# VH-VL binders against Large ribosomal subunit protein bL20c (rpl20), part 15

Target 1, 123 residues: Large ribosomal subunit protein bL20c (rpl20), of Euglena gracilis (p07133)
Amino acid sequence: TRIKNNGISKKKRKRKISKMKGWVGGHSKLFRTGNQQLMKARHYAFYDRKKKKNLNKTLWITRINGGLKYYLTINEKYNIFVSFLRKTKTYVNKKLLSEINVRDSKSFSHLSKPIMKSTGINL
Short names: E, the ipSAE of ESMFold2; O, the ipSAE of OpenDDE; V2, 0.75 times the mean of E and O plus 0.25 times the DockQ between their complexes.

## First folded at step 7 (VH-VL)

Design s19 (from b3 with heavy chain T55Y; framework fv_temelimab)
Fold by ESMFold2-Fast, scan of step 7:
Structure s19 (fold): chain C 123 residues (1-123), chain A 119 residues (1-119), chain B 106 residues (1-106)
Amino acid sequence: as target 1 above (123 residues)
Amino acid sequence: QVQLVQSGAEVKKPGSSVKVSCKASGYTFTSYEMHWVRQAPGQGLEWIGAIDPEYGGTAYNQKFKGRATITADKSTSTAYMELSSLRSEDTAVYYCAREGLYDYWFDPWGQGTLVTVSS
Amino acid sequence: QIQLTQSPSSLSASVGDRVTITCSASSSISYMYWYQQKPGKAPKAWIYDASELQSGVPSRFSGSGSGTDYTLTISSLQPEDFATYYCQQYDSLPLTFGGGTKVEIK
């Protein structure tokens, strides 16, 4: 019986982001606006959440490109950030990731800005 | 809450046309593709086509090209699907469905519109 | 056109049974999606990206697969699982669905 971690793990297939062939007229399958990406990441993070155990009641204002504002808790910011790291397949050293403190918004903002900037979101 | 509400049931004669509406609410209408899917009695799901409400682009299943016309009205957040030259085999429940988050699957779906074609 | 073939077309099983539904694509696809449809209702988004459960879907459901072969499994069938399940690809146009698998409780 082959041990589960003995062999080389098959990497997950890359998601397609190109325009789907067969459309006539204007259409986009590239990364959509920051508003759409934020809503998608928030939805994904909430789907992945096991349950609200110890909800942080501190609410923060998050700006996205276009001037729209969202009210997020620090836990929601963290979950959105992790969701985008997962979606973009960004390599993150486990040591570095463990240094992200959900309660330390300054450190979190500093680490997340370069990645989130390209999606039109500031956390 | 995100919701899609479709127009009511229709009974049509062969050779006529039907136009079904789908009114969207609870989200930015122009940010998501709207798709149309039908289901004949006792049969499976069949994709008809889609529209991108922001840029106006459309895509159709070749089986329906030339008979189906999908349009959208941004001012009323309403999508439409018109099917012409109706035949008895076009009897089906017609659904509108929004593309899901991250450009995959259909979520949510409208409640469906039964179109009956009989002579 | 990518054709999706579901097997079986229908099945009857007892409460507590393990049920497996298969969906085979004519071409390799990136991800498979599954819907649950109960009589007289619109389909409900059920499993996305082959293996991820939609919020509210019971943990007895699971999905797996890659390339051309995908499965939906119910580890311990319950009466509320009576429904028809459809697979769908969202890789290329025209978008296509499998023929459906009707799950009936004995």
Scores: ipSAE 0.151, ipTM 0.644, lowest interface PAE 5.2, mean pLDDT 74

Design s30 (from b3 with heavy chain W105A; framework fv_temelimab; at its last look DockQ between E and O 0.04; V2 from the best seeds 0.00; counts 0 for: pae E 16.8 > 2, placed apart)
Fold by OpenDDE, look of step 8:
Structure s30 (fold): chain C 123 residues (1-123), chain A 119 residues (1-119), chain B 106 residues (1-106)
Amino acid sequence: as target 1 above (123 residues)
Amino acid sequence: QVQLVQSGAEVKKPGSSVKVSCKASGYTFTSYEMHWVRQAPGQGLEWIGAIDPETGGTAYNQKFKGRATITADKSTSTAYMELSSLRSEDTAVYYCAREGLYDYAFDPWGQGTLVTVSS
Amino acid sequence: QIQLTQSPSSLSASVGDRVTITCSASSSISYMYWYQQKPGKAPKAWIYDASELQSGVPSRFSGSGSGTDYTLTISSLQPEDFATYYCQQYDSLPLTFGGGTKVEIK
């Protein structure tokens, strides 16, 4: 005996329609049309997230370098800093490091000052 | 520990479809994008596509011209890659790989799934 | 798409040798990654953002580069370093890999 999945299908359809609310005209009312737009939106969102990730990463590095400029005058401040952190087995991601610098520059200084001693470089 | 476990090897005929699974464990499945990469025997790595399990958003390498479909099941923490209209050139080891949140490198990788397409 | 060309495609070296692998991009990129792959195994993330070594990667490894040209260097090759290395860009979709460089025993 064949079992119909009408209930499950309707539920899935309803979920998708709910995501189409606010769209103009047939895109909010017609499932087929709206579903096509929903698929496109999801694809574009994915691509845009990649761009945003790259922008964020650039921003984090910029912020870290901005903090390091008070301690290092040479080029490649970030690379030196990261190498130092690895050497001291301090594993912190770029986002956190940038946030520390922005929110608590004093704490960031505690991370950065030892570099001066290790490298012999002073501002 | 973070681990990706893929389905077993497949042997397919030309024109058929294959669906490979990748079960994730040891982390929040919906927080990380899942990528699919293949490697033909003795060849390099080729990016197929990716999915954001949270939103369902996907991206594909246009080289596959719509033959690849990537899906994710949140309830089972499993990602899927389906490749249709298989050709002999599709013979390869297929990998799933997690994209890091802040480093954006692929880590870890699944163990790989060999898909052989032969007449 | 951005094409990545690795050079050389293969090289033979001895333990203790200095090894340099290059990856050239068809257009300027900002974020390069390196992976190490041993036969029959999945690739492993090795270098992040051109110069950051992943945890567990020996210090004899280093990465550098900007724009279109990137390099991976092994200062003193060890037996466990014999593998194939791949570069990968994360600047634009589709994501692309280099052709790989196989480091073999001389």
Scores: ipSAE 0.228, ipTM 0.797, lowest interface PAE 1.7, mean pLDDT 90
Fold by ESMFold2-Fast, scan of step 7:
Structure s30 (fold): chain C 123 residues (1-123), chain A 119 residues (1-119), chain B 106 residues (1-106)
Amino acid sequence: as target 1 above (123 residues)
Amino acid sequence: QVQLVQSGAEVKKPGSSVKVSCKASGYTFTSYEMHWVRQAPGQGLEWIGAIDPETGGTAYNQKFKGRATITADKSTSTAYMELSSLRSEDTAVYYCAREGLYDYAFDPWGQGTLVTVSS
Amino acid sequence: QIQLTQSPSSLSASVGDRVTITCSASSSISYMYWYQQKPGKAPKAWIYDASELQSGVPSRFSGSGSGTDYTLTISSLQPEDFATYYCQQYDSLPLTFGGGTKVEIK
């Protein structure tokens, strides 16, 4: 039934292997929940922009969706967007998602920017 | 672009060691775990272990514990997998692969490094 | 460790055929992944979280299952789909892969 629950709000989150039995040494300071993946994306964005003297995490998401060059590929931008919607309990029209061209950052920006604003990630 | 580039093919004698490199580019190296997977000719995939480049923490498949050593160099964004006491059965293509974003599978993968062990 | 058994180990099929590949785990798992691998190339992430298609994967592919039994289905096989498919669990260490299913041309 887990598979039939795709797109609904409550879902078990993938565990980091650094939190599994058998891991040795230090561990990540990121949260373990669904928020960990979003915080991870925010952390990567903040770190990359901070290294480039840009401290605004919200601006990073807007700029990456605007087709600017960053460490993430178009596929990663799409994957972050889709995973973000899953983690934030946001329902999205599947027709909209299927029309996003993963190799076209301009199309992705047009489609994802309003949704990201409506979910509050740019605020 | 996010990319993993591995070192070239190696031919080794039994009893020696090999060290394969995996250079990451296009993302923040310390933010993702790096995994190592091998594939013997005509066989399936076998997980060797992983490292968190930020903390240096590691995990190994017990089958390789004591022979495999996974390390990471933050300054060059390069992960390494060293396998010692090589046997003919260690002949395989060795892959590095980054942990996936969120719930995603391993992505990207390196192109693979063929290690041949023969006397 | 969690053992993954794939069946069949190989199959021969024609373009347009419906193909189903099964992966059975030795214990209940929550995170199952599928990879596609073509000869001489690294595996490609194909299906995540049992049923979700990775970006760029054609809609003719689908995944299903929970607990110990999982399947990958191709509704209408295309020439570019001839490859070996591997399942993988991400529930406990060591991480493990199925033995692979080779989808070959008749």
Scores: ipSAE 0.158, ipTM 0.642, lowest interface PAE 4.0, mean pLDDT 74
Fold by ESMFold2, look of step 8:
Structure s30 (fold): chain C 123 residues (1-123), chain A 119 residues (1-119), chain B 106 residues (1-106)
Amino acid sequence: as target 1 above (123 residues)
Amino acid sequence: QVQLVQSGAEVKKPGSSVKVSCKASGYTFTSYEMHWVRQAPGQGLEWIGAIDPETGGTAYNQKFKGRATITADKSTSTAYMELSSLRSEDTAVYYCAREGLYDYAFDPWGQGTLVTVSS
Amino acid sequence: QIQLTQSPSSLSASVGDRVTITCSASSSISYMYWYQQKPGKAPKAWIYDASELQSGVPSRFSGSGSGTDYTLTISSLQPEDFATYYCQQYDSLPLTFGGGTKVEIK
């Protein structure tokens, strides 16, 4: 079902937009300043701790056509990953979600609803 | 295990205030909004307001006309709801409830705190 | 604010019965949720996004609807299903709940 982005969801969206406004010299600097506490636990769970360059990118974007089902199976940290996507307003394309759905409908159903509800909220 | 544990029942006189606490455990407190909902005896559910513990931002049901104050303490992972100028119709069970993951329903809920307002 | 009207307010049914609960919104909404509450207990998350079952909810439950009219259906009542069910909208502040539908054993 389609999400209208009203109520509390609108409040959460506006808060995230405000947080992005203080950038100096690039997106990774702001993300470091505004999200350092949030990213520490997720860094150990989802990202190579040595690759700071990709902190603003989701695991999905880097490995799109080969990675979603694989990462869900190996990591078994779906709820943590979904929470990470919600906090960072990750830019997951609906086209990507459709490709994943063709490969594994069960995994797609469990993953796609939280991700699709967050798409299109970043400006 | 995600849990919300609320403070105990209270008996109050009209005109006084009550402050209910909600201790969160088993998750990152600042990553989820905390909502407050009440239920008068034999009646339905009524939303009071919410707080984003990360920023301290709040939203309130206007019905409470500035009588409700919702706060959060990040260091103890505890949310608070204070209701002032109590009336007998404020007698209810007060619940805290965590926002659901990406539009899931509120989950979990605290066990509830009965606040009785009478003589 | 958006008002939610549940119907019926109560019903009496036997184990094995099919029951249907409705929730009507005063204006069109997109975010409908359902909760189950047993006496003396906090509400439990039951259905999100109008039709999706929360984790652990039995498949005999289903939800449907769009716009202003939403339905929760139990295909074959079990003893543990006797409870009060609430709908909730998330489209506009204040967040509002329906008045509840009490499902009792006959």
Scores: ipSAE 0.000, ipTM 0.528, lowest interface PAE 16.8, mean pLDDT 71
ESMFold2 (binder alone), look of step 8: mean pLDDT 94; pTM 0.956

Design s35 (from b3 with light chain L93F; framework fv_temelimab; at its last look DockQ between E and O 0.03; V2 from the best seeds 0.00; counts 0 for: pae E 9.8 > 2, placed apart)
Fold by OpenDDE, look of step 8:
Structure s35 (fold): chain C 123 residues (1-123), chain A 119 residues (1-119), chain B 106 residues (1-106)
Amino acid sequence: as target 1 above (123 residues)
Amino acid sequence: QVQLVQSGAEVKKPGSSVKVSCKASGYTFTSYEMHWVRQAPGQGLEWIGAIDPETGGTAYNQKFKGRATITADKSTSTAYMELSSLRSEDTAVYYCAREGLYDYWFDPWGQGTLVTVSS
Amino acid sequence: QIQLTQSPSSLSASVGDRVTITCSASSSISYMYWYQQKPGKAPKAWIYDASELQSGVPSRFSGSGSGTDYTLTISSLQPEDFATYYCQQYDSFPLTFGGGTKVEIK
């Protein structure tokens, strides 16, 4: 005996329609049209998150370099900084380092000053 | 602690389908993308696809030509990878792996699920 | 898709040796990752963004490179370093891995 999945299908449809609320015209009212838009939205959202990660990463590095400019006058400040942190077995991600610099420049300076001593580079 | 626990080994016939599960724990399941990677015996790693559990957005390696379906269940914090029309070449260890929140590396990985396709 | 070619595919070395693994991309990439895998185990994140060591990775490991050419170096090979290493790019889909380099004991 074939089991009808009408109940499950209806629930799935209802869930998708609820996500279409606020869309203009047929995209909010017509299931087929709305579902197509939903698929596109999910697709773009997925890939745009990758772009966002890249933008954030760039921002964090910029902020870190901005903090290091007071201690290092050479290029590749970030690379030198990261190399130093590895030597000291200090594992901190870019976001946290960036936030430390922005929120607590004094604490960031404590991280940066030892680099000056190790590299012999001073302002 | 963050942990990914996968379902047990499977033995399948050619033409059939297999569905592997990956249960996540120790973190917010919906905040991280889940990837699937397979490794044939004695071979390298091959990316299958990924899912954002929050939105349901997915990406697939076109090599699988629609044979792979990745899903996620928020209520159970479990990701699934279904591969249909199985071939002998699909024999491999299948891994789920979490993508970092702010970075792109995979960490951690599931323990792997061996799928054997044999006639 | 971006193809990653690792060299060599395998190498034999002794404890204390310097080991260098290369990964060449078919096109310029910006996001290179390395994984370590031991037999019967899942890969482990090892190096991210080409040169940054993952937490817990010994300092004898280093990564470098840009554009199409990347390298993983072990300054002094230790017994626990015998494994297979894979490079991976995250610049474009589909994501791809190198063929792997198996570091074996001589």
Scores: ipSAE 0.159, ipTM 0.769, lowest interface PAE 2.0, mean pLDDT 90
Fold by ESMFold2-Fast, scan of step 7:
Structure s35 (fold): chain C 123 residues (1-123), chain A 119 residues (1-119), chain B 106 residues (1-106)
Amino acid sequence: as target 1 above (123 residues)
Amino acid sequence: QVQLVQSGAEVKKPGSSVKVSCKASGYTFTSYEMHWVRQAPGQGLEWIGAIDPETGGTAYNQKFKGRATITADKSTSTAYMELSSLRSEDTAVYYCAREGLYDYWFDPWGQGTLVTVSS
Amino acid sequence: QIQLTQSPSSLSASVGDRVTITCSASSSISYMYWYQQKPGKAPKAWIYDASELQSGVPSRFSGSGSGTDYTLTISSLQPEDFATYYCQQYDSFPLTFGGGTKVEIK
């Protein structure tokens, strides 16, 4: 009856950053930043599913479409991305996706790569 | 399916070196850290170190620094752990393990490679 | 640097018993992970993020805790649960494991 651990996202980011301190020679952060945001979105979807977040759908769609501009036409970007995530049974919070697109467009690009491959777009 | 397959058991003399391999399949090899963990007979788990296959960057447990060398070959999706100056206390099962898909734990693990150091 | 202390180091229990294993960290950590290991086998990812069960883990298992103190509980022990359980932190290098708790048949 209680929602379990719906506030874990802040500590997970700190933990991953501190882990990076011991690396010598380089360590790739870009793809893992995208993966961590997707993990956070999945956690929110699972543990806070009974509470609906207050959404600005127009802003989120604009931000998401901006992140996919390189690969897709404007009207396809959001729908294909969301459709792909549903097909893989991945739940993503729209607010987190828009924040990734605005804050880290490069990381969002990594997450959108599977869409480019699945749609057959080769630009 | 994601799999890690390790090389076979080794018997080594004190003072020699051993190199264990870990062949990855079923995922993008360069996208995940590969870690090495050992377990002496009847004992617990001990972290040796890790490699980022994308950059070749490494991290080591200070206990093994200077003796352990972790490398990766992107063309064969294979990680390696070489341990030098072997002593009888190094007798253990050596595991490779990938960082988890959704969290920072180890999933999956290789089947383990028994390294026996005896005179 | 972070030491993980598991209690007990071993325990004997019967099928149907409630079993509790503890893991204490020398400093506060963000989240604890648990592995199940059977003789001759590699460890299996069991509980992540202190309380979340890996796919395929029976619901009789649960995890709890925060900061320095964490627990793994088996509500009604089954024959396939006899194994050694290890906690692990992934907050800082070197990565460390607890000493393990061996759950044996009484």
Scores: ipSAE 0.198, ipTM 0.673, lowest interface PAE 3.4, mean pLDDT 73
Fold by ESMFold2, look of step 8:
Structure s35 (fold): chain C 123 residues (1-123), chain A 119 residues (1-119), chain B 106 residues (1-106)
Amino acid sequence: as target 1 above (123 residues)
Amino acid sequence: QVQLVQSGAEVKKPGSSVKVSCKASGYTFTSYEMHWVRQAPGQGLEWIGAIDPETGGTAYNQKFKGRATITADKSTSTAYMELSSLRSEDTAVYYCAREGLYDYWFDPWGQGTLVTVSS
Amino acid sequence: QIQLTQSPSSLSASVGDRVTITCSASSSISYMYWYQQKPGKAPKAWIYDASELQSGVPSRFSGSGSGTDYTLTISSLQPEDFATYYCQQYDSFPLTFGGGTKVEIK
């Protein structure tokens, strides 16, 4: 048989799109909420050292390279994920994202899934 | 503490309607989807539908389309599920359950509301 | 809609036994979840993404599978593990659950 991994990724993408067709009025919110949480994390990390401990206690921290590959079932999607964030005017420090992935892989999944889910593609 | 508190048990006649409430506390109500699931006595779980409280967007199991109405009130952090044209097979415990933006599953669940439809 | 068939529907086992529960989907899925439910209580989130344990779930639990066939395994049953276990898919609406597997003592 042909490339098994390529066929699996395409099948997963089609199933996700089919699931989203049953939803009315909700998908744009999922993308916005994920982006807003990322912007808050960036704000705390870049613009206020006094709030670092609140970021560590109330927001997620995860290193993104291994976490993205593991949780989104999309091999080598790091560059696509970062490119998507830039195209949506989301400004993210690469060091912060990698530190978030290392410390809390669940927080990385919480960030990544809404962005990928809201597009309904490539999953 | 994240908590979902549902309205009390109800006894209804066939052909009538029931409206179950689910009061949320301990989290930002509009950041999470609210789902409704029922369980007939001694039976499995059945998904009814869901609402996104921020947008008012809904999804329904086709089995209940035309009978189920799911709403949310942001000001009271309360979700509602109304089921009309009740039948004896609608006798069940009705649960609300939270699903997060990043999760595909339900945590927490409400305590359940027993609705009994007598024939 | 995607149907989930759990097997067995019930089983009787002793403390310390190894227990395996299966969930079979009518078509290939990517999003499989497990819940534990005790009598008179709401279900609890147990295993996500087929194999990942929820916080606070004992390591004696494990999950595996892909495509259409999934399993939940308890390596050494404890008294608190006697409950009904449900699988759930999130690949398409309507969301569906398996029929449940009741794990009983003795």
Scores: ipSAE 0.007, ipTM 0.538, lowest interface PAE 9.8, mean pLDDT 71
ESMFold2 (binder alone), look of step 8: mean pLDDT 92; pTM 0.938

Design s38 (from b3 with light chain D91S S92D; framework fv_temelimab)
Fold by ESMFold2-Fast, scan of step 7:
Structure s38 (fold): chain C 123 residues (1-123), chain A 119 residues (1-119), chain B 106 residues (1-106)
Amino acid sequence: as target 1 above (123 residues)
Amino acid sequence: QVQLVQSGAEVKKPGSSVKVSCKASGYTFTSYEMHWVRQAPGQGLEWIGAIDPETGGTAYNQKFKGRATITADKSTSTAYMELSSLRSEDTAVYYCAREGLYDYWFDPWGQGTLVTVSS
Amino acid sequence: QIQLTQSPSSLSASVGDRVTITCSASSSISYMYWYQQKPGKAPKAWIYDASELQSGVPSRFSGSGSGTDYTLTISSLQPEDFATYYCQQYSDLPLTFGGGTKVEIK
């Protein structure tokens, strides 16, 4: 079978170059990958805090063709956070986000609370 | 502000080596892979290789393997690309570029270093 | 090695025109990116994950595609859009770029 997968994008989940064939030397550890995501989230949280200080918590997320699309009525901070999670280089974070009931903003807020707190996102 | 600043233009003779530097600022140097890409005059982009500054791990385009050596110095937040056995075909602008904040693409890029190989 | 073929290699268009650039991969890819490059300058990250615009990129730009075929579209060409556009895959080593499409003034 030349291609044995249930979806090319899902089977070939985002990989760091250090996980690709041809890499030589040390591989990134799981803990380092987590730290990079936190640093990326904190960088954007810092930027967003300077730009928007008062936000509401209304959020809607939908999943289309293996990807996630999101809409916020007024709260662009959630949009930045959701975009960040969707773009992170870890399968687990994206999988958790895609399995949320997309119109349940309370469930999303509760699930993402530890990350939002650690990144300094005030909601 | 995140910035990559490269060393100045070089003129080299065939058979010699060149070492281009890329100094990073405004972010944690060891948290992002650094890539090297070149562009010959009037031509497209060609990936040379990459380094993980934290581990020192590397990957190279087979076309440059054995001639290109990519290194990183954590203490100065500087990445280097050395290309040996230079040929006239190696005349190009050499760029360093960081892996993106949210994705694997290259963002930001250095300003580029013109390397001219002539006798 | 995954080869990326861009078409056309160059095109001439007028302000206000709709422009479409294509990128075809020799094998299915997971992640496609687009860069804009103006003469004498480094490339700028433009479109990621085939369809997502980088912050600051005008909404007249859009990307689409999956598998082996991808497109970049400019709905109403503006003077500042005249540049060379490159596609890039991030699925396998070595990382590869398309040959570029030069968008020129008619």
Scores: ipSAE 0.053, ipTM 0.565, lowest interface PAE 6.0, mean pLDDT 73

